# VHH binders against Glutathione S-transferase TCHQD (TCHQD): the designs that were tried, part 7

Target 1, 266 residues: Glutathione S-transferase TCHQD (TCHQD), of Arabidopsis thaliana (Mouse-ear cress) (o80662)
Amino acid sequence: MQLYHHPYSIDSQRVRLALEEKGIDYTSYHVNPITGKHMDPSFFRMNPNAKLPVFRNGSHIILDTIEIIEYLERIAEVSSGIEDATFNREVVEWMRKIREWESKLFTLAHIPDNRRLYVSKFLRMVVIARMAESPDLASAYHRKLREAYDTEDKLKDPGALRRSKDHLLRLLDEVETKLEGTTYLAGNEFSMADVMLIPVLARLSLLDLEEEYISSRKNLAEYWALVRRRPSYKKVIGRYFNGWRKYATLVKTWMFVRVRSLLRKY

## First folded at step 1 (VHH)

Design E6 (framework vhh_h_nbbcii10_fgla)
Fold by ESMFold2-Fast, scan of step 1:
Structure E6 (fold): chain B 266 residues (1-266), chain A 126 residues (1-126)
Amino acid sequence: as target 1 above (266 residues)
Amino acid sequence: QVQLVESGGGLVQPGGSLRLSCAASGFTFSDYSSYALGWFRQAPGQGLEAVAAISGSGGSTYYADSVKGRFTISRDNSKNTLYLQMNSLRAEDTAVYYCAAEDYSWPLTSDEYDYWGQGTLVTVSS
């Protein structure tokens, strides 16, 4: 099994947390979206929407995060002698609710405009270079170029960020209410619902928004402290998002983009 | 399962050279490989010291001030092997040298590496 992923990708973190919690071994392939690696033709042919993660088992490729997690549940159950695996209905409902909150616009809105625009320009140049190198994929790359401009347009819409924030607040309020009676999101045992939520909280922490969104909710704050102690969290997220490591990783990524841009290497 | 096996250590006189090798199995060195690789050492009675590291992309290297200009880290994707070329060796370079791997692009401390070799002894003395 192979996983194409990146530590900054929320969906990548979800799949990696599932793999770690289930003790499933896999071959790791790093695809950094900030440096444009997700636009490389070999990766792009596997997933033309250029999203992370991509999961492979032989010739079988799965692109949807929830479908990957369901597949991992199935293979784990089969290996233990169970014919089929299914999620509890409440677990599935939470997974779908949490997936509906889109983090991209929210994340970009909290990055300084000058840095965001510089990276956006770099990524557009990468797409243009790949179109020239792979004419057979030109139509798909043109769609990605258009999406980049559309994202910039949405960032100029004052209502778009407000709607994203309101959606997040409703989600976190519902989580807070559930955690009044349970240790984890779908009951007293850790589940794939928690796997879906943990990266959302990690993103808020990464953006220095923990006090506004997490610490203000008593049960969510206690839950966040609890889940950060899991070995899976430390392996998948903790190394990148704790203290000085968070800033060091961001600085190194920024320097890489600047060097490549200066050298006209796309 | 990821495994690292070091070789190339031994006894050498001051001013001499050695090349350490670290053969990796359980993962492949490639353009998509995210494994950052490094060399650490532990001298008698001392703690672990980072010596050199090379990023998963292969584009960035790190060297401790004590070895900068004398040691060179490199990787050979065709042989799935990490190297440490050690020149102008000094008595203070005497240590057990460990190869380490991490599935992230750039770990800075020994605590962040996931996989370790068994170590190879380098003794610099007359």
Scores: ipSAE 0.000, ipTM 0.181, lowest interface PAE 16.7, mean pLDDT 79

Design E7 (framework vhh_7nfr_2)
Fold by ESMFold2-Fast, scan of step 1:
Structure E7 (fold): chain B 266 residues (1-266), chain A 123 residues (1-123)
Amino acid sequence: as target 1 above (266 residues)
Amino acid sequence: QVQLQESGGGLVQPGGSLRLSCAASGFTFSNYAMSWVRQAPGEGREWVSSISSSGDYTYYADSVKGRFTIARDNVKNTLYLLMDSLKSDDTAVYYCATDFGEWLYSSSEYDYWGQGTQVTVSS
């Protein structure tokens, strides 16, 4: 089993939390999207939408985050000698509801403009370089360039960001209400619904928005403190996001992009 | 280019039936879960139904459970929504959606690539 992922990818964190909670071993391949490695032709041919993570088991490739998690649930059930043909509908409904929130625009809007634009320009240059190196993929890379410019246009639309923020607030209010009666999102036992939500909360923490979005909600704040104590959280997210390491890693990545750009090395 | 083209909507009487189709192109359809999302006039988007990449698992919103059936044909790259016992509250523009995410920070987001198909349930 192989996983192409990155510690800062929300969907990568979701799959890695599922793998850790289920005790499933895999071969790890780091693909840093900030440095443009997800645009390398070998990776891009596996996944032309250039999304992380990519899960592979032999010839079987799964690109959809929820499908990967469902596959891992099935593997864990077969391995443990139990078969459960019935999915918990509440878990699935939460997974789909959480997935529906658009995190990209929200995340980019909270990054300083000078750094965001510099990284955006660097990634566009990487795509252009890969088009030159692999002309057979030029059409697909051109689509990624159009998507990058469309994202910049959305960032200039105050209405788009407001709708994204309002969607997140509604989602977190529903979570807060559910957590009034339960320990975890779909009941008193940890589930894949929690796997989907935890990286969202970690992203808010990474952006220094914990006070506004998490601490302001009593049950969500208690939930966040609880889930951060799980061994899976500590291994997948905690070791990259705790204290000064959070800022040091981001600074190091930014410096790497700056140096590569100055050297015209894409 | 990734394209999702919805069709099959129209005007139908309460209690009637419709079959919606979504033709997908520009990506490996069989590798992705697919969803139907609707938006009624003046309302936000509401998730309706989802189907796994294999078609083995289906999920429905409580408001449509027992009345709607989601299906897919991975050979034809087409997603379906079979709607039975339609109610006035089902009046909405219906979109098919897939998750292409984003490459800068890899998130799970739905992309709406068509104009949708209008379903109007009225007497």
Scores: ipSAE 0.000, ipTM 0.134, lowest interface PAE 17.0, mean pLDDT 77

Design E8 (framework vhh_6fv0_2)
Fold by ESMFold2-Fast, scan of step 1:
Structure E8 (fold): chain B 266 residues (1-266), chain A 123 residues (1-123)
Amino acid sequence: as target 1 above (266 residues)
Amino acid sequence: QVQLQESGGGLVQPGGSLRLSCAASGFTFSDYYMYWVRQAPEKGLEWVSTISSSGSTIYYKDSVKGRFTVSRDNAKNTLYLQMNSLKPEDAAQYYCAKGWDYSGEPLDYFDYRGQGTQVTVSS
């Protein structure tokens, strides 16, 4: 089994947490979307939406995060002999509800404009270069270029960010209410619902928004402290988000973009 | 369904030559790096050669460099390995292997292999 992912991708973190919690071994391939590696023709042909993660087992390719997790549940069922490994209704409902909150615009709105615009311009140049290198994919790359401009337009719409923030607040309020009576999101046992939520909380922590969104909610704060102690969290997220390590990756990535842009090697 | 079918193996004397072929189906052959790997009796699988999707980038295991030549015909979905100056240590089951869909990292192994073709070097 193979996973194409990046440590800072929320959906990548979800799949990796599921793999670690289930003890499933896989081959890891890092694809850094900030440097445009997700636009490389061979990866782009496998996933024309250029999203992470991509899961592969032999000839079977799965691109949707929840579908990957469902597939892993079935693998765990087969390997452990548990007939009841099928997702229960409450777990599925939480997974769907959490997925409905889209993190991209929220995340980009909290990055300084000068750095965001520099990276955005670099990525557009990468798309243009790949379009020239692979004329057979020109139409698909042109669609990605248009989507990049559309994202910049949405970032100029204060209503879009306000709606995203309101959606997140309602989601976290529902989570807070549920955690009044349970240890984890779908009961007293860890489930794939928690796998979906944990990367959202990690993203808030990464953006230095923990006090506003997490610490202000007693049960969510206790839950966050609890899940950060899990071995899966430490391996998938904690290794990249503690202290100086979170800045090392960002600095290296930004320097790569700067050097490649200076040399015009897209 | 991905299918890889190797052929061309056989018995040769030291110093002899063989040409292996791998017929691929069930995927867009011209989009993938392809590999030749081999496994001798009671030994692990070892990498022999890599060829890029276009055929322009080629790598060889040091011990076969100058003796083996990998090539591909994308119009026929076929991978080849020309083996010259064969040595007893080249005796193994040879497998054709499909590479990963990701080209941003050097690829030194595969996600699928065929059933293989046996190469024996003796006398």
Scores: ipSAE 0.000, ipTM 0.102, lowest interface PAE 18.4, mean pLDDT 77

Design F1 (framework vhh_7yz9_2)
Fold by ESMFold2-Fast, scan of step 1:
Structure F1 (fold): chain B 266 residues (1-266), chain A 120 residues (1-120)
Amino acid sequence: as target 1 above (266 residues)
Amino acid sequence: QWQLVESGGGLVQAGGSLRLSCTASGFTFSDYAMGWYRQTAGNEREWVAFISSGGDTTYADSVKGRFTISRDNAKNTVYLQMNSLKPEDTAVYYCAADEYSGYDWEYDYWGQGTPVTVSS
């Protein structure tokens, strides 16, 4: 099994948490979207949406995060001698509900405009270079350019950001209510629903928004403290987000973008 | 097969200087960004300085203006010149290499460390 991912991708963290919790070995491939590696023709042919993660098992390629997690759940259950594997309905409902909040606009809105625009310009140059290199993919790369401009338009729309914030607040209020009666999101046992939520809380922590979104909710705050102690969290998220590693990874990425831009190497 | 070997650590008085060296083998040194990290007893490893394959440098606030990182690609060596040393700089210093050009950058290559003790 192979996973194409990045430590800072929420969906990548979800799949990696699932793999760690289930004890499934896989070959890891890091694809840094800030440096444009997700636009490389070989990766782009495998995943025309250029999103992370991508899961591969032989000839099977799965691009949807929930579908990957469902696949891992089924394969783990079948390998333990279960004839018919089924996913818990409440777990699936939480996974889909959490998935409905999209982090991209929210995350970008909390990055200083000058740094965001610099990276955006670099990525557009990468797409243009790949378009010239692979004419057969030019139409698909042109769609990625349009998506980049559409994202910039949404960032200028105060209504879009407000709707994203309101959606997140509503989601976290529902989580807080559920955690009044249970240890984990779908009951007293850790499940794939928690796998979906943990990276959202980690993103809020990464953006220095814990006080506003997490600490203000008693049960969510206790849940966040609990899940951070899990070995899977420490390996998948903690090692990249805690202390110096958080800044080292960001510095390395920024330096790579700056050097490539200065050398006009895309 | 790959190796990073640190040297140059030792005992020095506050206000003194030391130069650490890290020699790499088993990989294409010029393709890698190089960093220096330090660790004190009971604490996690702390980043100190970083140098890109192209020579751009970045420093932790605690050492900026006192430490200088440099590299010599012909010798496969990265250096850390430490000036105006303070007792709080006492730590084991580690060299690390990171390939940021592709799919295999997940693991930093680490040396065994070289101890630095700064007396007050």
Scores: ipSAE 0.000, ipTM 0.138, lowest interface PAE 15.9, mean pLDDT 78

Design F2 (framework vhh_gocatamig_d2)
Fold by ESMFold2-Fast, scan of step 1:
Order: structure tokens, then sequence, then C-alpha cells
Structure F2 (fold): chain B 266 residues (1-266), chain A 121 residues (1-121)
């Protein structure tokens, strides 16, 4: 089994947490979307939407995060001969509810305009270069250029940003209420519902928003402290997000984009 | 268009009861998540109770055992039965629905205008 992913992709983190919690071995391939690697023709042919993660098992390719997790549940059941009692209707309802909050607009709104626009321009140049190199994919690459401009337009809409923030607040309030009676999101046992939520909390931590969104909710704060102690969290997220390494990785990636852009190498 | 209209708010004495109603139009409550939120002066808006399409419910800790959320699919309405009311329950109560199963990147939450509940002697 192969997984194409990136440490800062929320959906990549979800799939990787599921794989670690289930003890399923896989071959890891890092694809950095900030440097434009997701636009390389080989990857783009496999996933024309250029989104992460991409899961492969032989000739079988799965692109949807919840579909990947459902597939992993089936593989685990076949391998062990035991049904996962925690993968029930409530867990699936939580997974879909959490997925409904789209992190992209919220994340980009918390990045300084100068850096965001510079990266956006660099990625558009990468797409243009790939289009010239692979004319057979030109139509699909043109769609990606249109999507990039559409995203910039959404970032100028204060109503869209407000709705995204309000959605997140309501989701976290509902989570806080549930955690008053349970250790984990769907009961006293860790489940795929927690796998879906943990990367959202990690994104808030990455953006230095813990005090506003997490610490202000007593049960959510205790839950966040608890889940950060899991071995799966430390391997998938913790090593990339904590301390000086967090800032070093972000600065290094930005400098890479800046240097490549200055050299006109796409 | 989607509309949510709350009713049933008012002034009650501590220990009293009220039933809030939320009438929905433009969508089907049996197929959607519906929730009651409240906002007291100077406080953040907080989730009071929610009911999922399948009938599962969620409640904030301070109202468990006192409040009950329910729906009437035939009347396309959601209710919040509030018992043993306390001064701390004084707030504007809002009915809300979320498109939890939307496949799009953008979605719009729908909120009612709110109904005031005052618990005082």
Amino acid sequence: as target 1 above (266 residues)
Amino acid sequence: EVQLVESGGGLVQPGGSLTLSCAASGFTVSSNYLAWYRQAPGKKRELVAGIYSGGSTVYMDSVKGRFTISRDNAKNSVYLQMNSLRAEDTAVYYCATEDLYSYGEDYYDYWGQGTLVTVSS
C-alpha cells in the first residue's frame, strides 16, 4: 500500500493517523504542495484534482479521505476476522460533520498577504510551466489556474471568512458538549471520529490560535492534552509542529519557494 | 428559500418550564441536523442541544436531565422542552441548521431570529 501525502495536509494527517492507529504498514511518499510537486505530470495524471492524500493498493486508487478510512476498516476486519465495534453510525456522522468544515479558506486568511500572494504566484508559474511541458494535460492545468484565482477572490469576501469562522465555532461547541460525558468524541474509546478532529485542533495550534479556540473550552482543552500524548499523534503531527522545528520547517519551505521564484526555476 | 422561525420564549419564574418551537420551511428537518443555541448578554453563543438526522441527540452538561430536544417530522418542526429553569438559563435562544453532508467547499448555515427567555422572579 502507498500513500502520497504531506505533513501539513489535514486530510493527509487523517489518513496517516488512521493507518498508525490500525497498525497498517504502507510506503510513504512526500508531496509538497507549496513547492508545486502535486502539479508534476506523474502525480497529476493519478489525481487531476491535485489534492492530497492519494491512497494506492495495487491498481486501486482512492482519493476521498472518508472513503480511504472506510477501506482501511474493511482491510483491518478481513485481516483480523474481527469487526471494529467502534466504527458505528455515530462515528460516521461525526466524521462527515467534521469534514464539512473546510480548512483552506480559514488557514489562508491567517497567513500574511505578502507571503500568501508570493506562494500563489509561484504555484501559478509552476502550473504554466507544466502545461507547456505536457500539452495533453493543458485543459486540466487551465482548470487549476482558474481555481487559484477563485480562491483569491474568496479571500476578499469578509462574509465567506465570517461564515467559515462561525462554522468552526459551532463545531467546537458541539464537540465541547459531547466531551462533557465522554473521554473521546464518540465514547470512551478512541475512534475514527477522533482521527478526523485531531488534525483540526493541530491546525489551530499551528496558527497559534489555541487560546481562542481550544483553551477557552475546558473539556476540549483536556481532550487536546490527552490526544497529543498518543504515539500516532507524535509520529504523524507532533514531530513537525512542536517547538523550533515548527518554525524552521515553515521558514525553510518559504525560502525554497522564494529562491526558486527568483531563479525563475519552475 | 430556507427559513427558521422560533417561538415560545417568555418570562418564567425559577423552577418553571417553557417549550421552544422552531418551524422550518424550505428544507426537511428529518433529513438534517438541527440545534438550539443560546447567547446571554456578554457571553459567547453556546450549543444547548442538537438532534441528528438519525435521531441521536447531544446536550450541554448544565442542561442534561432538564432539557429535551425533539422533532415532529409531520410538522417539520424541532422543539426544546426546558424544565427546572434557572436564572443562568436567561438568554436569547436560536434555532439553527447546518448542511453537514454538503459535498461543496462552500455552505451556508441557517439561523432563526431568536426568541428571548428570561428566568426571574
Scores: ipSAE 0.000, ipTM 0.110, lowest interface PAE 19.6, mean pLDDT 78

Design F3 (framework vhh_7nfr_2)
Fold by ESMFold2-Fast, scan of step 1:
Structure F3 (fold): chain B 266 residues (1-266), chain A 123 residues (1-123)
Amino acid sequence: as target 1 above (266 residues)
Amino acid sequence: QVQLQESGGGLVQPGGSLRLSCAASGFTFSDYYMSWVRQAPGEGREWVSSISSSGSTIYYADSVKGRFTIARDNVKNTLYLLMDSLKSDDTAVYYCAKDDYYDSSEYLGFDYWGQGTQVTVSS
C-alpha cells in the first residue's frame, strides 16, 4: 500500500492518522502542493483533480478521504476478524459534517498577502510549464489554471471568507457541545470522527489561531490537549508542528518556492 | 516487481574516483526520472543528483556539483554516477531511486529504493 501525501495537507493527515490508529503499514510518498509537485505529470495522471491524498493498493486507486478511511476500516476488520463497533452512523455523520468545511480559502486568507500572491503566481507558472511538457494533459491543466484564478477572485470577496469563518464557528460550537458529555467526538472511545477533526485543530494551531478558536472553548481545549498525547498524533502531525519545527518547515517551504521562482525553475 | 540493484561502491582514498551503477528492471526505465540519494551514518538522507527520462535534464546538489556526473543508458536500463575528487564527507550508502516526486529537503519521497552500495572515503 502506497500513500501520496504531504504533512501540511489536512486530508493527508486524516488518512495517516487512520493508518497509524489501525496499525497499517504503507509506503510514504511526499507531494508538496505549495511547491507544485501535485501538478507533476506522473501524479496528475493518477489524480487529475490534483488533490491529496492519493491511496494506492496494487492497481486500486482511491482519491476521496472518507472512502480511503472506509476502505481501511474494511481491511482492518477482515484482518482482525472483528467488526469495529465504533465505526457507526454517528461517526460517519461527524466525518461528513467535518468534511463539509473546506480549509483552503480559510488557510490562504490567513497567510500574508505578499507571500500568498507569490506562491499563487509560482503555482500558476508550474501549471503552465506542465501544460507545455505534457500535451495529453493540456485540457486538465488548463482547468487547474482557471481554478487558480478563481481562487484568487474568491480571496478578494470578503463575503466568501466570512461564510467560511462562520461555517467553522458553527462546526466548533457543535463539537464543544458534544464534548460536554463525551471524551471523544462520537463517544467515550476514539474513532474516525476524531481523525477527521484533529487535523482541523492542528491547522488552527499552525496558523496561530489556537487562542481564538480552541482555547476559548473549555471542552475543545481539553480535547485538543488529550489528542495531542496520542502516539498517532505525534508521528503524523506533532513531528512537523512542534514549536521550532513548525516554523522551520514553513520557512523551508517558502524558501524553496522563492528560490525556484527566482531561478525560473517550474 | 520494480527492482533496483546498485553496485560499484568501495573503499577509496581522498581524491580518488568511483563509478556507481544501478541496474533497473520491472518497469519501463526510459519513462522515469532517476535519482541518486545518499545517507551517511547517523544522518538523514541527502539527494545527490537527478536525470530526466531522456537524459536531457540533469540536476546536482551543490555539494557534488563539478565533481560528480550522472548518466543513464536507456538501452541497458542502467543509471550511473561517476564520482571524482572524493572527500571524506562523501562517505555514505548510495541509493538508486525511481521517482517523479523530487524533494531536495530531508523529506524525500521516492517510489522505489535499491539495496544501496557503501562508499567509504578514508585515508
Scores: ipSAE 0.000, ipTM 0.104, lowest interface PAE 19.4, mean pLDDT 77

Design F4 (framework vhh_7zox_3)
Fold by ESMFold2-Fast, scan of step 1:
Parts: structure tokens; sequence; C-alpha cells
Structure F4 (fold): chain B 266 residues (1-266), chain A 121 residues (1-121)
């Protein structure tokens, strides 16, 4: 089994948490989207949407995060002798609800404009270079260029950011209410619903928004403290977000982009 | 108040026919993506048929040629005509709005309580 992922990708974190919680071994391949590696022709042919993660088991390729998690649930159940591979309805509903909140616009809005624009220009140059190298993929790369410009337009729309923030606030309010009566999102046992939510909370922590969105909600704050103690969290997220490691990864990535851009190498 | 109510299920012999009805209230069937999903005992949800707001229809391979989805805008009702029924069609049938597929699972925005279809003997 192979997983193409990055430590800062929310959907990558979801799949990796599921793999760790289920004790499933896999071969790890790091693909840093900030440096443009997701635009390399070999990876791009496998996933023209250029999204992370990508899961492979032999010739079977799965690109959707929830589909990957459902596949892993079936594998784990078959391996343990359990033949009922159906998720609890409440787990499925939470996974869908959490999936509906798209983190990209919210995340980009909290990055300083000068750094974001520098990376955006670098990535556009990478796409143009790859388009020249692989003409058979030109139409797909052109679509990615249009998406980059569309994202910049949405970042200038104050209504879009407000809608994203309102969506997140409503989601977290529902979570807070549920956690008043239960230890985890779908009851008193850890589930794939928690796997979907944990990376959202980690992203808020990474953006230094923990006090505004998490600490202000008593049950959510207690839940966040609880899930951070899980071995899966420590391996998948904690090792990249605690102390100096958080800054080391960001500095390394920024330095790579800056050096390549200054040298005009894409 | 938004609601879907299914009816028309029952016990039928193999080769028989049934017509399921789904009455919608609080929204317009013709303006939404609608469909039928079923759940056999001990199994997950299986997509059966759908109809888009524009009128385009789809069917699962297992029911294609035997089942027909339709709607009556005046009655705000969705139908599933089921012909040449087989024992493997035995399931609880749900009328649903805004169906989404993720792997082998189906999710929906709104569904009714379901209606039982049993094909036996």
Amino acid sequence: as target 1 above (266 residues)
Amino acid sequence: DVQLVESGGGLVQPGGSLRLSCVASGFTVSSNYMGWVRQAPGKGLEWVSDIYSGGSTGYADSVKGRFAISRDNAKNTLYLQMNRLKPEDTAVYYCARDLEEYGDYWYFDLAGQGTQVTVSS
C-alpha cells in the first residue's frame, strides 16, 4: 500500500490518522504542494486534480479522502474477521458535514499576502514549465492555471471569506453541543468522525487561532486536549506542529521556494 | 417543514411488480436531484435510480430495464416502478434528496423513513 501525502495537508492527515488508528502499514511518499511537486507529470497523470492524498493498493488508485477511509475500514474489518463493513449512520453524517467545510480559502486568508503571492507566482511558473515539458497534459495544466487565478479572485471577495468563517463557526457550535453529552463526536468511542475533525482543529492551532475557535468552547477544548494525547495524533500531526519542528518545516519550504524563484528554476 | 414519505412496499412473488411513491412536502421535487436507494438486511446502502432537476435519469445495472423512475409535479411526488422483481430486490427502499457517493457508501441530504419490499417464495 502506498500513500502520497504531505504533513500540512488536512486530507493527508485524515487518511494518515485512519491508517495509524487501524494499524495498517503503508509506504509513505512526501509530495510538497508548496514546492510544486504535485504538478510533476508522473504524479499529475495519476491525479489530474493535483490534490493530496493519493492512495494506491497495487493497480487500485483512490483519490477521494472519504473513499480512502471507507476502503481502510473494510480492510481492517476483513483482517480482524468482522464481516460488517458498514459505518454507523451518525459517523457517516459527521464525516460528510465536516468534509463540506473547505479549508483552502480560510487558510490562505491567514497567510501574509507577500508570502502567499510569492508562492502563487512560483507555482504558476512550475505549471507553465511542466506544460512545456509534457504537451499531452497541456489542457489539464491550463485548467490548474485558471484555478490559481480564480483562487486569487476569491481571496479578494470579503463575502467568500465571511461565508467560510460562518460555516466553520456553525460546524464548531454543533460539535460543542454534541460533546456536551459524549466523549467523541459519534459517541463514547473514537471513530472516523474524529479522524475528520482532528486535522481541522490542528489547522486552527497552526494558524494561531486556538483561543478564538477552540478555547472559547469548553467541551471542544477538553476534546482537543484529549485527542492530542493519542499516539496516532503524535505520529501524524504532533511531530510536525510541536515546538521548533513547526517552524523548521515552514522555514525549509519557504527557503526552497525563494531560492528556486531567485535562480529562476522551476 | 421539509419531509419525504415513502409508500407502496409490501410482499410480492418473484416476477411481480410494485410501484413505490414518495410524497415531498416543504420543497419542490422537480427543482431537486432526487433518487432511490435501498438497504438489504445486513448490507450497506445501494443506489437504485436517480433523476436530476433537468429530467435526466440513471439506473443501477442490476435494475436497468426493469425499474423506471418518474415524477408528478402536480402531486409533488417521486415514483419508482419496479417490474420483474427478484428475491435479491428485497430491501428497505428510501426516497432521498441530493444523493452523494463516496466509495461503496451513499449519503443524502434528506430521506424518508423507508418502505419495505419483500420478494419471496
Scores: ipSAE 0.000, ipTM 0.093, lowest interface PAE 21.5, mean pLDDT 79

Design F5 (framework vhh_7nfr_2)
Fold by ESMFold2-Fast, scan of step 1:
Structure F5 (fold): chain B 266 residues (1-266), chain A 122 residues (1-122)
Amino acid sequence: as target 1 above (266 residues)
Amino acid sequence: QVQLQESGGGLVQPGGSLRLSCAASGFTFSRYAMSWVRQAPGEGREWVSSISGSGGRTYYADSVKGRFTIARDNVKNTLYLLMDSLKSDDTAVYYCAKRGYSYGRDYYFDYWGQGTQVTVSS
């Protein structure tokens, strides 16, 4: 089994948390979207949406995060001989509800404009370069270029960001209410619903928004403290988000973009 | 294309037994795990039991463990649920399910049969 992923991709974190919680081994391939590696033709042919993660088992390729988790649930059942009774209707409903909140616009809106625009221009140049190198994929790359411009337009629309924030607030309020009566999102046992939510909270932490979105909700704050102690969290997210490692990763990525841009190498 | 047809339900007294059958068609039956799920009036769906494609592995909900036995006949493309020591709480419509691997197929809503009613009452 192979997973194409990145430590800062929310959906990558979801699949990796599921793999760790289920004890499933896989071959790891890092694809950094900030440097444009997700636009490389070999990866792009596997996933023309250029989104992470991509899960592969032999000839079987699965691109949707929830479909990957469902597949992992099935193979874990077959391999372990145990049906995970926590993977029920309530869990699936939470997974769908959480997936409906799209993090991209919200994340980009919290990055300083000068840095964001520099990276955005670099990524557009990468798409244009790949389009020239692989004319057979030109139509798909044109779609990605159009999506990049659409994203810039949405970032200029205060209404789009407000709607994204409102959606997140409603989701977190619903989570807070559920956590009044339960230890985890779908009951008193950890489930794949928690796997979907944890990376959202980690993203808020990464953006220094814990006080506004997490600490302001008593049950969610206690939940966040609890889930951060799980071994799966420490391996998948904690390792990359704590102190100096977070800083080192950002510096290396920025330097890479600067050097490649200065050399006109895309 | 996939069709599942349940049968064998009926009225039984507490402590009685029933054998449910599910005739499957439209797919290679022996390659797929099969499940029984039930729904009591006014309640949500409850997973009851599953069996691997080969029949080598079986799984049961705690509420039915020791009382129910899931089995399959891959030559006849038929899934079975043998129910012993029935309780009033077992009253429900029983559905034969082939679980989907796709999110778009609504994993816990992949019912192709009409179900078979089991009523446990004196």
Scores: ipSAE 0.000, ipTM 0.116, lowest interface PAE 17.8, mean pLDDT 79

Design F6 (framework vhh_7zox_3)
Fold by ESMFold2-Fast, scan of step 1:
Structure F6 (fold): chain B 266 residues (1-266), chain A 120 residues (1-120)
Amino acid sequence: as target 1 above (266 residues)
Amino acid sequence: DVQLVESGGGLVQPGGSLRLSCVASGFTFSRYAMGWVRQAPGKGLEWVSDISSGGRTGYADSVKGRFAISRDNAKNTLYLQMNRLKPEDTAVYYCAKHSYRGSYWSYDYAGQGTQVTVSS
């Protein structure tokens, strides 16, 4: 089993938490989207949307986060000799509800414009270079260029950011209400619903928004403290977001983009 | 050869009760979640209730507090006890076997169904 992922990708964190919670071994491949590696022709042919994660087991390739998690649940159940032992309709409902909130616009809105635009220009140059190298993929790469410009347009729309923030607030209010009566999101046992939510809370923590979105909600704050103690959290998210490792990763990524831009190598 | 055979439907007055049964064969019944879905005249399929292999139950908001799903693994039989029936419960009720497919888990091998009519 192989996983193409990045430590700062929310969907990558979801799949990795599921793998860790289920004790499933896999081969890890790091793909850094800020440096444009997700646009490399070999990866792009495997995943034409150029999104992370990508899960592979032999010839079987799965690109959708929830589909990957469902596949992993089935493997774990079959291996135990008991089918459907972990079924819970409420878990599926929470997973879909949480996935409906898209983190990209919200995340980018909290990055200083000058740095965001510098990286955006670098990524566009990478796409143009890959287009020249692989003419057979030119149409698909052109679509990626259009998507990059569309993202910039959405960032200029105050209404789009307000709608994204309102969506998140409604989601977290629903979570807060559910946690008044239960230890975890779908009941008193940890489930894949929690796997979907944890990376959202980690992203808020990474953006230094914990006080505004998490600490202001008593039950959510207690939940966040609880889930951060799980071994899966420490391995998948904790080690990349805490201490010197967080700063080392950010510095290396920024230096790579800066050096390549100065040398005009894309 | 998976087979699901529903029974117990019929005509009942509003406020009445019915008990549906579904006899399963061709697979290891105790290992699968089972459910009930219904189709009212001129409408699409609507999920009604489900029960896991371990006995955990779920219900649609429209039937909560009125319907009770249960299973007897020794008899390979699924049940739906329907109480305080309303005209809006009129539908063909199908027994369904759980399967995992894509971005959601789904039901395969729904039976032929049993008609429930709630009317005077």
Scores: ipSAE 0.000, ipTM 0.165, lowest interface PAE 15.5, mean pLDDT 79

